VHH binders against Uncharacterized protein MJ0448. Designs and how they scored, part 8

Target 1, 256 residues: Uncharacterized protein MJ0448, of Methanocaldococcus jannaschii (q57890)
Amino acid sequence: MIKILVDNTAYKKFFAQHGFSALIEINNKRILFDAGQNSITLRENLRLFNEKEGFDYIVLSHGHYDHCDGLKYVIENDLINGKVIAHKDAFLDKYAGNRYIGIDEEIKEYLLKKADLEIIEEPYKIDKDIIVSGYVPREYEYEMEEFQCIKDGKRVKDEVNDDMFLIAKGILITGCSHSGIINVVEYGKKLSEIKGVLGGFHLVGVSDNYLNRIVDYFKSQDFWIMPMHCTGFKALTKLSQLNNFVYGHVGKIIGI
Below, E stands for the ipSAE of ESMFold2; O stands for the ipSAE of OpenDDE; V2 stands for 0.75 times the mean of E and O plus 0.25 times the DockQ between their complexes.

## First folded at step 1 (VHH)

Design f4 (framework vhh_7pa5_2)
Fold by ESMFold2-Fast, scan of step 1:
Structure f4 (fold): chain B 256 residues (1-256), chain A 119 residues (1-119)
Amino acid sequence: as target 1 above (256 residues)
Amino acid sequence: QVQLVESGGGMVQPGGSLRLSCAASGFTFSSYAMSWVRRAPGKGPEWVSTISGSGGSTSYADSVKGRFTISRDNAKNTLYLQMNSLKPEDTALYYCAKRYEWGSYFDYWGQGTQVTVSS
């Protein structure tokens, strides 16, 4: 089962927030994929799902605050029962202009010094049905949002090399697809048969040309899509016309 | 009408080099990413390389990284693939492709140019 814990839209009783989080329960494992932007929203939505147990794995899609800073709730309530899986670049200081958009410093320090942290760059298999992508190759042209990070004391362009996804029983879960949603899906196809794709597609602010090509790409695919979070209103209106579109929100449950 | 005409294929010994060309017409060449795709006998199409419309971004399949270089001349509406250190497994019909759908779909392919790597 997959439960959507944090998204920009929510069903009646749940709380919406700019951010993303999903709970994956499969093969007697509990995996938290991202944690949203703050403790309050994650805490309340877990309560509304009647989810009280800790997590065997935490997977960070990438090192932005709207995916990681809800971990403060998880840390403070001792809910990490196993490994935290992340790319090393998730822990860089990250910026959008002058705004810090990286992981909260207290959370970052906990993860680096006290958590059972598994740093990966290659595909990481949690079990026979669950794989974390590692680094996503940028094989297909895409439109990047402008970010910066600090490397070796210098502020440089952030390619978001830490962007990763997870596949659970053929369902691909992405945080924001900063590596390009087509790169995410095409690499996913090399790792597993794909029957569904959900999460943030990062189509806010893209050109009409790129958006139309994304729509045409998904129209040809033999799987369902559930675009959420950073996909944006304009992209959602176009993607919703596809036969394989599924509406996603906090409170959504997917059987697997 | 979109037309893509590949050339430059031929027979070469292992370790040799070839340069493929694709002459494009019927569209604003500089506005589109262009790709090379190959098909070996008895196999499906394999993506080889892509270059952005401006030429500022390139990508390659793992099987050809470090050996092949994609480039374009927008003034001449021509796409190139420089192939070095050729291997027998590079033997295939090579196609020039224009994208309308990003990722795995290519909506226009030329007739292809045959590359054979053999002694």
Scores: ipSAE 0.000, ipTM 0.101, lowest interface PAE 20.9, mean pLDDT 85

Design f5 (framework vhh_h_nbbcii10_fgla)
Fold by ESMFold2-Fast, scan of step 1:
Structure f5 (fold): chain B 256 residues (1-256), chain A 124 residues (1-124)
Amino acid sequence: as target 1 above (256 residues)
Amino acid sequence: QVQLVESGGGLVQPGGSLRLSCAASGFTFSKYSTYALGWFRQAPGQGLEAVAAISRSGGSTYYADSVKGRFTISRDNSKNTLYLQMNSLRAEDTAVYYCAAYRFDYGSLKYDYWGQGTLVTVSS
C-alpha cells in the first residue's frame, strides 16, 4: 500500500502544503519517504489516515526543507523505529540564491548524531520488493534549476547529487527528480520492472522544448504516471492529456 | 543496417478495413529494446500527424482522437513487426502512412528510423 501524506494538492479533509511525503506499507514494513515541510501538516495528515505507528525506515529523497523538515514531528514523538537512509550530500547547507533551502539545522544535527543513519551512494535493497536508488546517473540531458551549496567552506554549484528515488513492487517514487525525470526513470528501469512512476517531476520553470520532450517521452512508456508536487501547472496540463496519466493528491491510496 | 519497411496499403471503400505492417531489420523488438514504435500519416497538402504509438513492451498505447476506437496498434516481437489495424475507414483517413522507431539516447526524443511510407486511399 502507498499513501500520499504531503503534496501541493489534497482531497477533502486532508491538508495541502508545498512539499512531498508518502507512506509505503509492504511486507510488514512501514517506510516513510520524505516528510513534507513542517510538523503540523505531516502530523494532521497522519492522524487523518489513522496512522499512529512508527516507521521501520525513513528515506530522504534529497536534502531540501520541503521534503525533510516535517521530520521534526517524527523525531519529537520518537517514531523512528529503524534506519534513516540518505545520500551524504543531503546534509550540505543548500541555497536558492540567498535563501537557505536545506534541512533544518536541529533536524540535521539529530540525524547526524543520534539517528541510525545509513549513508548510501549505490542501490540499497530494503527487501526483495523494495530498493532505494542511491545516486542517479545523469546520462540524458536535462534542465537543472540553479542551486548552490557549501562544500569545504566554499559556496559552489549544487548538482543535487543526493537526489534518490525508491521502487516498491514496480512503483517508482521520486521526491523532486532534480537529476532529471528521464534519468530517474531510465535508471529505475535498470533496477526493476516499472509499472508506475509517482512524485515530483521538477518541471516548473523548464523550457517549452524540454517540456515537450518530457511529454513525448512519457507518451511512449508502458507504465502509469502520477506527477505531483514540483511538476507545476503547465506541465500537469500537458501530462494530464496522456492516456497513462493518474491524478495524484494527499489522500490517494495505491494498492501494491 | 537498420531498416523499416511498410506494407498493406491500398485502395479501400469507406467503412472498410486495412491492416498495415511494418517489418524491422537490423534491430530487435523486445521488452529490452530502447525503441518505441509508432505510426504517422501525411494527407495530401497537409503536415505530418501522429496516429498511434506503442511502448517497448506493448503494454501502453497512444491514439490520436481522430482514430481512437477505430484503429488498433500492436507489435509481434517474435516476427519483428509492428501493425496498425484500421477499421471503419473514412475519406479523411486517406494519407501516406509512415512507420517510425525511436530511441531516447541523448535527451532529445528523435525518430531514429523511418519507413518510406505506404499509401492508403479511402474512396468510392
Scores: ipSAE 0.000, ipTM 0.128, lowest interface PAE 18.5, mean pLDDT 84

Design f6 (framework vhh_8k46_1)
Fold by ESMFold2-Fast, scan of step 1:
Structure f6 (fold): chain B 256 residues (1-256), chain A 123 residues (1-123)
Amino acid sequence: as target 1 above (256 residues)
Amino acid sequence: AVQLQASGGGFVQPGGSLRLSCAASGFTFSRYAMGWFRQAPGKEREFVSAISYSGGSTYYADSVKGRFTISRDNSKNTVYLQMNSLRAEDTATYYCAAGKLYEYWGSPDYDYWGQGTQVTVSS
């Protein structure tokens, strides 16, 4: 099963937060995909789901605070029972203008020095039904938000090469799709049959031409979509008109 | 055209058993969660049970947990509801529904609904 733990919208008793997190439980494995942006929201939503057990895998979609900084709760309560899977660039110092948007320094230090960290660039199979994408090729034109990072002591453009997704029994889970949601889905199709796509589509602030292209793309697909987090109100309004649209929020459970 | 055909209802005495079937056509069955709902005369429709795309996860309303079992056969495009230890309170028209997801509170987001099959539990 997949449980949505953190999203910008929440149902009834659950807590909303700018961020993303999902719990995947299949084949006797517990996987935490992202952790939201703070300890309080992740802690309370896990409690409301009656989730007390640790995680066999933690997968970082990319190195931004709103996906990683909830790990402080996980670390402080000794809930990491196995591997943390991430792209190497997730650990770069990341910026949006003058704002630091990378992983909290204390969390970053723990992951790099004390955790069982598996750095990947190629697809990584957790088991026969669970694949982490590795680097997503940018084959299709997309619109990217302007970010910077520190690489080799220099402030350079951040292409967000650390952007990754996970597929669990045909359900593709993405954090923010900084590599372009069409690139995410098309690469996912090369790794597995896709039955559904959920997570952040990163359509806030995109042009009308690009948004219309995304809407037309999803009209042609035979899987359901559950756009959340960074998808944004304008994009959600247009995507909600599609026959394959599902409304996503904290509290949603997907059986797999 | 999408069709969901529920069958297997009928009359049964308290403590008895029935197996409901729902045959699906017109969509890719293996990509949809399936659920059962019921509605008794003068009552609102209520959630009974749901099963995931793969059959790997099942959900039950508290009123039926331990007595009912949901299952599916994706090769036959069919979902089943095995109802054991039936009570007079289980008397209702039972509907099957197809949806992409279900929600934590047992209220699934369903896209397609079938015609019902009547279950009457009476002595």
Scores: ipSAE 0.012, ipTM 0.431, lowest interface PAE 9.1, mean pLDDT 88

Design f7 (framework vhh_gefurulimab)
Fold by ESMFold2-Fast, scan of step 1:
Structure f7 (fold): chain B 256 residues (1-256), chain A 122 residues (1-122)
Amino acid sequence: as target 1 above (256 residues)
Amino acid sequence: EVQLVESGGGLVKPGGSLRLSCAASGFTFSSYAAAWFRQAPGKEREFVSAIRSGGSTTYADSVKGRFTISRDNAKNSLYLQMNSLRAEDTAVYYCAAERPYYLGDYKSYDYWGQGTLVTVSS
C-alpha cells in the first residue's frame, strides 16, 4: 500500500502543508518517498496513520526543502533503518532568486556524513517490484520554474537534474516533476508497465498552451492519475474533468 | 602532501587472519569516508568495505562476516581485520578516501594508496 503523508490538501483530521511525502509498503519493505517541509506535519500525520515503525529506504525525489526538511523528525527519532537514495545534485545549494530552497544544512550534513547514502544517476532496483528512476531524460519540450544553484563556487541555472521518481508495482510516484511530467511518464513507461501516476506534476505557473498539451496527453492514457502538491489549482480543475482522474490528499491510501 | 600508506600485508595460510592498516597524512582524515578495495590477479579492482566519517560501515557480500573495517581518527588510521582467509582473498589491497561533501558518486574516491599484497596459500 501507498499512504499520502504530506500534500498541500488534507482530509479533515490530517494536517496540510506545502510539500510532499508518501509511505510505500510493499514486499515487506517500508519506503519513505520525500518527507515534506516540516517535522511537525510529518510527525502528526504519521501519528494519525498510527505509523511508528522506521523506514528501510528513504528516497529523495529532489533536493528542495519542501520535500526534504521533514526528515529532521525521521533523523531525530532514529527512524532510518537502511539506505537513503538520492541523486548527487540533490545536495547542491539551491535558490529561487535570493531565497535558499535547498535541503536544510543540518539535514544535509547528516545525510552526507552519517546516513547510508546511495547516490544514483541510473535506474536503481530496490527489488523486482520497486525501481527508482535515476536521472530523467528531457526528450519532450516542457516548462519549468527558474532556479539557480551553486556549482564550482558559481551561481548557475539549476536544471534540477536531481529530479527522480519511484515506481512501485506499476504505480509511478513523483515529487514535483521538475523534469516535465510527460518526460517523467514516458521514461517510466520504458522502466515498467504503468498503472497509475501520482505526485506533483509541476504545472503551477505554466502557459495555457503547455497545460492544454498535458491535459490532452493524459486523456489518451489508460492509467489513473492523482495530481497533487505543485500541480496547482488551475491544472487540477482541468485534469479533474478526465475519466482517469483520482482526487489526492493527505490521508489517501492506495491498495496494491 | 596527501598520502595514504597501507601496511600489514603478507603471506598467510587458509583460515588464518591478517590486519591491514592505512596511515593517512596531509588532509583532515576524520572528515573523509574511507574504504578498502582489492585487485586479484587477472581481475578488475573490486570494492571490499567502506566506513563513513560517522562510523557506519558497508561490506561486499564476499567478505561479510569475515572482515571488519574500523577507523581511529586520533591516529589518522583505517584498519581491515581479515579473518577466515581464503585463497580467493589473494589480492593487492588498496586504501581509499573520499570527501564527505561531494557531488559525485558515493564510491568516487579522491585519494588512493599504493597497495599492500595479501597472499593466502599453504
Scores: ipSAE 0.000, ipTM 0.099, lowest interface PAE 20.3, mean pLDDT 85

Design f8 (framework vhh_7nfr_2)
Fold by ESMFold2-Fast, scan of step 1:
Structure f8 (fold): chain B 256 residues (1-256), chain A 120 residues (1-120)
Amino acid sequence: as target 1 above (256 residues)
Amino acid sequence: QVQLQESGGGLVQPGGSLRLSCAASGFTFSSYWMSWVRQAPGEGREWVSSISKSGGSTYYADSVKGRFTIARDNVKNTLYLLMDSLKSDDTAVYYCAKLYRDYSGYFDYWGQGTQVTVSS
């Protein structure tokens, strides 16, 4: 089963926040995919789901605060029972203009010095039904935001090479798809048969031409889609017209 | 030209001890945090321990705390891992890793690894 813990949209009793987090429970494993933006939203939504147990794996989709900084709750309540899986570039200092958008320094310090941290760049198989992508190749043209990071003491363009997704029993879970949602899905198809795609599609602010290409792409697919988080209102209104669209929000549960 | 060369691995009985060494060259060893990372057969890499530039701060994975000790000799440019009370679950290839910078938070160089096998 997959439970949506953090999203920009919430239904009924749950709390919404700019961010993303999902809990995956299969094969006697508990995986936390991202943690949202802060402790309070993750804590309350876990409580509302009656989730009290720790996590066997934590997977970081990429190193932005709205996916990682809810880990403060997880760390402070000793809920990490196993590995934290991330790309090495998740830990770079990251910026949007002059605004720091990377992982909170206290959380970063814990992950690097105290956590059982598994750095990957290649696909990582947690078990026969669960795969973390590693680096997503950029084979198809896409539109990306301008971000910067610090490498070798210099501020350079951040290609967000740390962007990763997870596939659980054919369901692809993406954080923000900074590598391009078509690249995410096409690479996912090389790793597994895809039955559904959920998470942030990163279509806020994109051109109409690119958005129409994305709509046409998904219209041709045999899997369902549940775009959330950074997909944005304009893209959601267009994608919601597709026969394979599923409405996603905090509180959503998917049986697998 | 950064070079990290591990040694000291081998076969040991449960409850035994081993001392791993990592000889570093091609960079100012005393200016970097150093770590040990291991990889068991069929598993991903697991962080084991880290040590600050001066050796004044050390950190350990919960699975090894109280049994392993990380140390460094900045005069000899050598990193050590003393492993006591070894368990079968400690069987892995052990890698010496150089942290790029304290604030960057990732490893920019890895050694070739040294095999540790704990078996009866």
Scores: ipSAE 0.000, ipTM 0.128, lowest interface PAE 17.3, mean pLDDT 86

Design f9 (framework vhh_7qbe_3)
Fold by ESMFold2-Fast, scan of step 1:
Structure f9 (fold): chain B 256 residues (1-256), chain A 118 residues (1-118)
Amino acid sequence: as target 1 above (256 residues)
Amino acid sequence: QLQLVESGGGLVQAGGSLRLSCTASGRTYAMGWFRQGPGKEREFVASISGSGGSTYYADSVKGRFTISRDNAKNTLYLQMNSLKSEDTAVYYCAAYDRWYSGEKYDYWGKGTRVTVSS
C-alpha cells in the first residue's frame, strides 16, 4: 500500500503543504519516501492516517528542504528503525538565488553523524519488489530550474545529481524529477516494467513547448500517471485531460 | 495572508549597534534581510534556514552582522555591530512559504529605517 502523506493538495481532513512525502508498505516493510517541509504537517497527517509505527527505510528523493525537513519529527520521535538511503550530493549546501534550500543543518548533521546512512549512486535493491534508482542519466533534453550548490568550497551550478526515484511493484515514485520527468520514466523502464508513475513532475514555470512535449509523451504511454507537488496547476490542467490521469492529493491510498 | 512586521530601526552613530526584529503572523520556512539605501537597488543582507542552523551573509556585512530566529515567537532578528555610514538604508524582512519561489521571496515587510551618522 502507498499513502500520500504530504502534497501541495489535500483531501478531506488532511493538511496541505508545499512538499512531498509517501509511505510505502509492502513485503512487511515500511518505507518513508521523503518527509515534506516541516514536522507539523508530517506529524498531523501521520496521526490522521493512524500511522504510529516507525520506518524500516527512509529514502530521500533529493536534498531540498521541502522533501527533507519534516524528518525533524521522525528523528525527535525515534521513528527511524533502519536505513536512510540518499545520494551523496543530497548533503551539499543548496541555494536558489539568495536563499538556502538545502536540508536543515540540524537534520543534515543527524543523518551524517548518527543515522544508518546508505549513500548510493547505482540502483539499490531493498528487496525483490523495491528498487531505488540511484543517479538518473540525463539522456533526453529537458528544462531545469536554476540552482546553485557548494562543491569543494566553490559555489557552482547545481544539476541536482542527487535526484532519485523508487519503484515499488511497478509503481514509480518520484520526489520532484529535477533530472527531467522523461529521463526519470525512461530510466525507470530500464529497471522495471512500469504500471504507474506518481509524484512531482517539476513542470512549474516550464515553457509551453516543453509542457506540450511532456503531455504528448504521457499520452503515448500504457501506464497511469498521478502528477503531484511541483507539477504545478497549469501542467495539471493539461495532464488531467489524459485518459491515464489519476488525481493525487494527501490522503490518497493506492493498493499494491 | 501572511504578514511580516519589522521593528528596531533608528538613528545610531558609526561604530554603534542595533538589533532589528521581524515578526511573522504565521509559520515561515527560510527568511532573510534585504536593504535599500538612498538611490540604490534593493540588495541582499543575510538569510537563515527554517531551523536556524544554516546562515548566509553578503560580503559587505560578514563578521559585523548576525542573523538569528526564535521559531516559538515567529520572529527573525538581525544583530548589527560596527555600523558604518554605508549601512544607512531601509531594511526589509522577507519570507518563503513555497519552495518554487525562485529568486523572489513570497512575502515582504514594509521596512524599518536605519540611519548611521558619522
Scores: ipSAE 0.000, ipTM 0.176, lowest interface PAE 15.5, mean pLDDT 87

## First folded at step 2 (VHH)

Design f10a (from f10 with S59Y; framework vhh_7pa5_2; at its last look DockQ between E and O 0.01; V2 from the best seeds 0.00; counts 0 for: pae E 17.3 > 2, placed apart)
Fold by OpenDDE, look of step 2:
Structure f10a (fold): chain B 256 residues (1-256), chain A 120 residues (1-120)
Amino acid sequence: as target 1 above (256 residues)
Amino acid sequence: QVQLVESGGGMVQPGGSLRLSCAASGFTFSDYAMSWVRRAPGKGPEWVSTISWSGGSTYYADSVKGRFTISRDNAKNTLYLQMNSLKPEDTALYYCARKYYTGEPLFDYWGQGTQVTVSS
């Protein structure tokens, strides 16, 4: 099953924040996909789900604070039982304007020096039912705001090449989909059957034309969608009109 | 050792058909999506088709949709490509590749290739 641990929208007693995290339990494995942006939200939602055990795998969708900094709780409570999977670029210093939006420095240090870290750029199979995407090809046009990162000591444009997703038994889980949600899904299709897509679709601030394109794209798909996190209210409003739309929030449990 | 061995290529006239096979060994075949990629003379690699590990999903380049069919037999560790209504522009060396290919090295293994030539 999949439990939504962190999202911009919460249901009932659960805590919401800007960010994303999901717990995936499958084939006797516990996988934490992202961790939200702070310890408190992740901690409380885990508690509310009555989750007490550690994680066999931690998968970071990309190196932004609102997906990784919640790992502080995980680290401080020794809940990492196995591998941490991330893209190499997740560890770059990242900026939105003058604001640092990368992973917390202490967390980065721990992951790089103490964790069993698996750096990937290509698809990585955890088992026969679970695959992490690696780099997502940018075959289709997409819209994304301007980010910067420090590379080789220089501040440069960040294409967010570290954007990754996970597929568990046909359920595609994405953090932000900075590579463009169509690119994410179409690449996912190449790796696995897709029954559903959930997570951040990163449609905040996009043009109307692009949004319409995304809506039309999903209208023609035969899988369900659960847009969350950075999808945005405007996009959610339109996507919610589709018959394959499923409302997502913290506290949601998806069977797999 | 991972090995992919293609076969079934040849020369055919336009409108003809060929069936390619790829024998896989050295890994759990059923755990991986498989692809066909082709390289025409003087051109870069072109993705042709991909099939999911289960075989439940198939995808094709626009240039081959409706003409080519990808399939697999996981019990035999074999990937197939049925090519119908072949055109001269389909002439290429056809590779079997593990994982998805988009023009970047997103696959970790591929075969030696089998030559397909379509000419009158």
Scores: ipSAE 0.000, ipTM 0.232, lowest interface PAE 14.1, mean pLDDT 92
Fold by ESMFold2, look of step 2:
Structure f10a (fold): chain B 256 residues (1-256), chain A 120 residues (1-120)
Amino acid sequence: as target 1 above (256 residues)
Amino acid sequence: QVQLVESGGGMVQPGGSLRLSCAASGFTFSDYAMSWVRRAPGKGPEWVSTISWSGGSTYYADSVKGRFTISRDNAKNTLYLQMNSLKPEDTALYYCARKYYTGEPLFDYWGQGTQVTVSS
């Protein structure tokens, strides 16, 4: 079972916020995929789902604040029962222009110094039905927002090499797809059969040509899509016309 | 009801100092990054500084870096801006704002502002 805990839109009693988080419960494991932007929204939506237990795994899709800084709640309430899985670049100081967009420093310090942190680059199998991608190869051209990071004391372009996704019983869960959503899905197909794709596709601000290519790509696919978070309204108006589109929101529960 | 109330503005001479305060209520202050934004006469808003929810990370516009220091006291629900070496171009209405992170930088709640005037 997959529960959408944080997204830019919410259903009925749930709270919306810019960010992403999903709870995956499968094979007696509780996995938190991202934590949204802050403690309040994550806490309240967990409460509304009557979710009281800690997490056996926490997976960070990438090191941006709107995916990680809800971990403040998780850390302060001792809800990490096992490993935190991330790529090493998740912990770089990250910028959009002059604006810091990385993980809050105290959260970063806790994860690096106190958590049972599993740094991965290659696909990581949590069990037979759960795979974390690791680094996503960039085999297809894509558009991404211009990001910067500090590496070895120098400001450099951030290709967001820490962008990762998780597959649970054929359902691909992505935070923002900074690797390009086609790269995400095509790499996912190499790791597992794909029945559905949900999360942020990061199509805000992309060219019309690229957006049309994304629409055409998904039109030809035999799995459902649930674009959320950073996908953007313009992209949603086009993707929602596809036969395989599913509207996503906080409060959605996906059976697996 | 979310409220942000700025204080500490006033008139100072060039080279002087002021300390601005922003009292927050109606939300869990320690869960939010906070910013100072200023609006000079006849201009749109200009971002000045941001501080993370814990105070562990601070960020500054180039125009104020090295002169202004943002800080917070989460026990008192208060945001601060220490402004040193003030210049006439720092004259503006200063707002504290609660940061709301979207794809674009965005602030969802603002105070009414406190006026800072730097003149001989």
Scores: ipSAE 0.000, ipTM 0.160, lowest interface PAE 17.3, mean pLDDT 90
ESMFold2 (binder alone), look of step 2: mean pLDDT 85; pTM 0.855

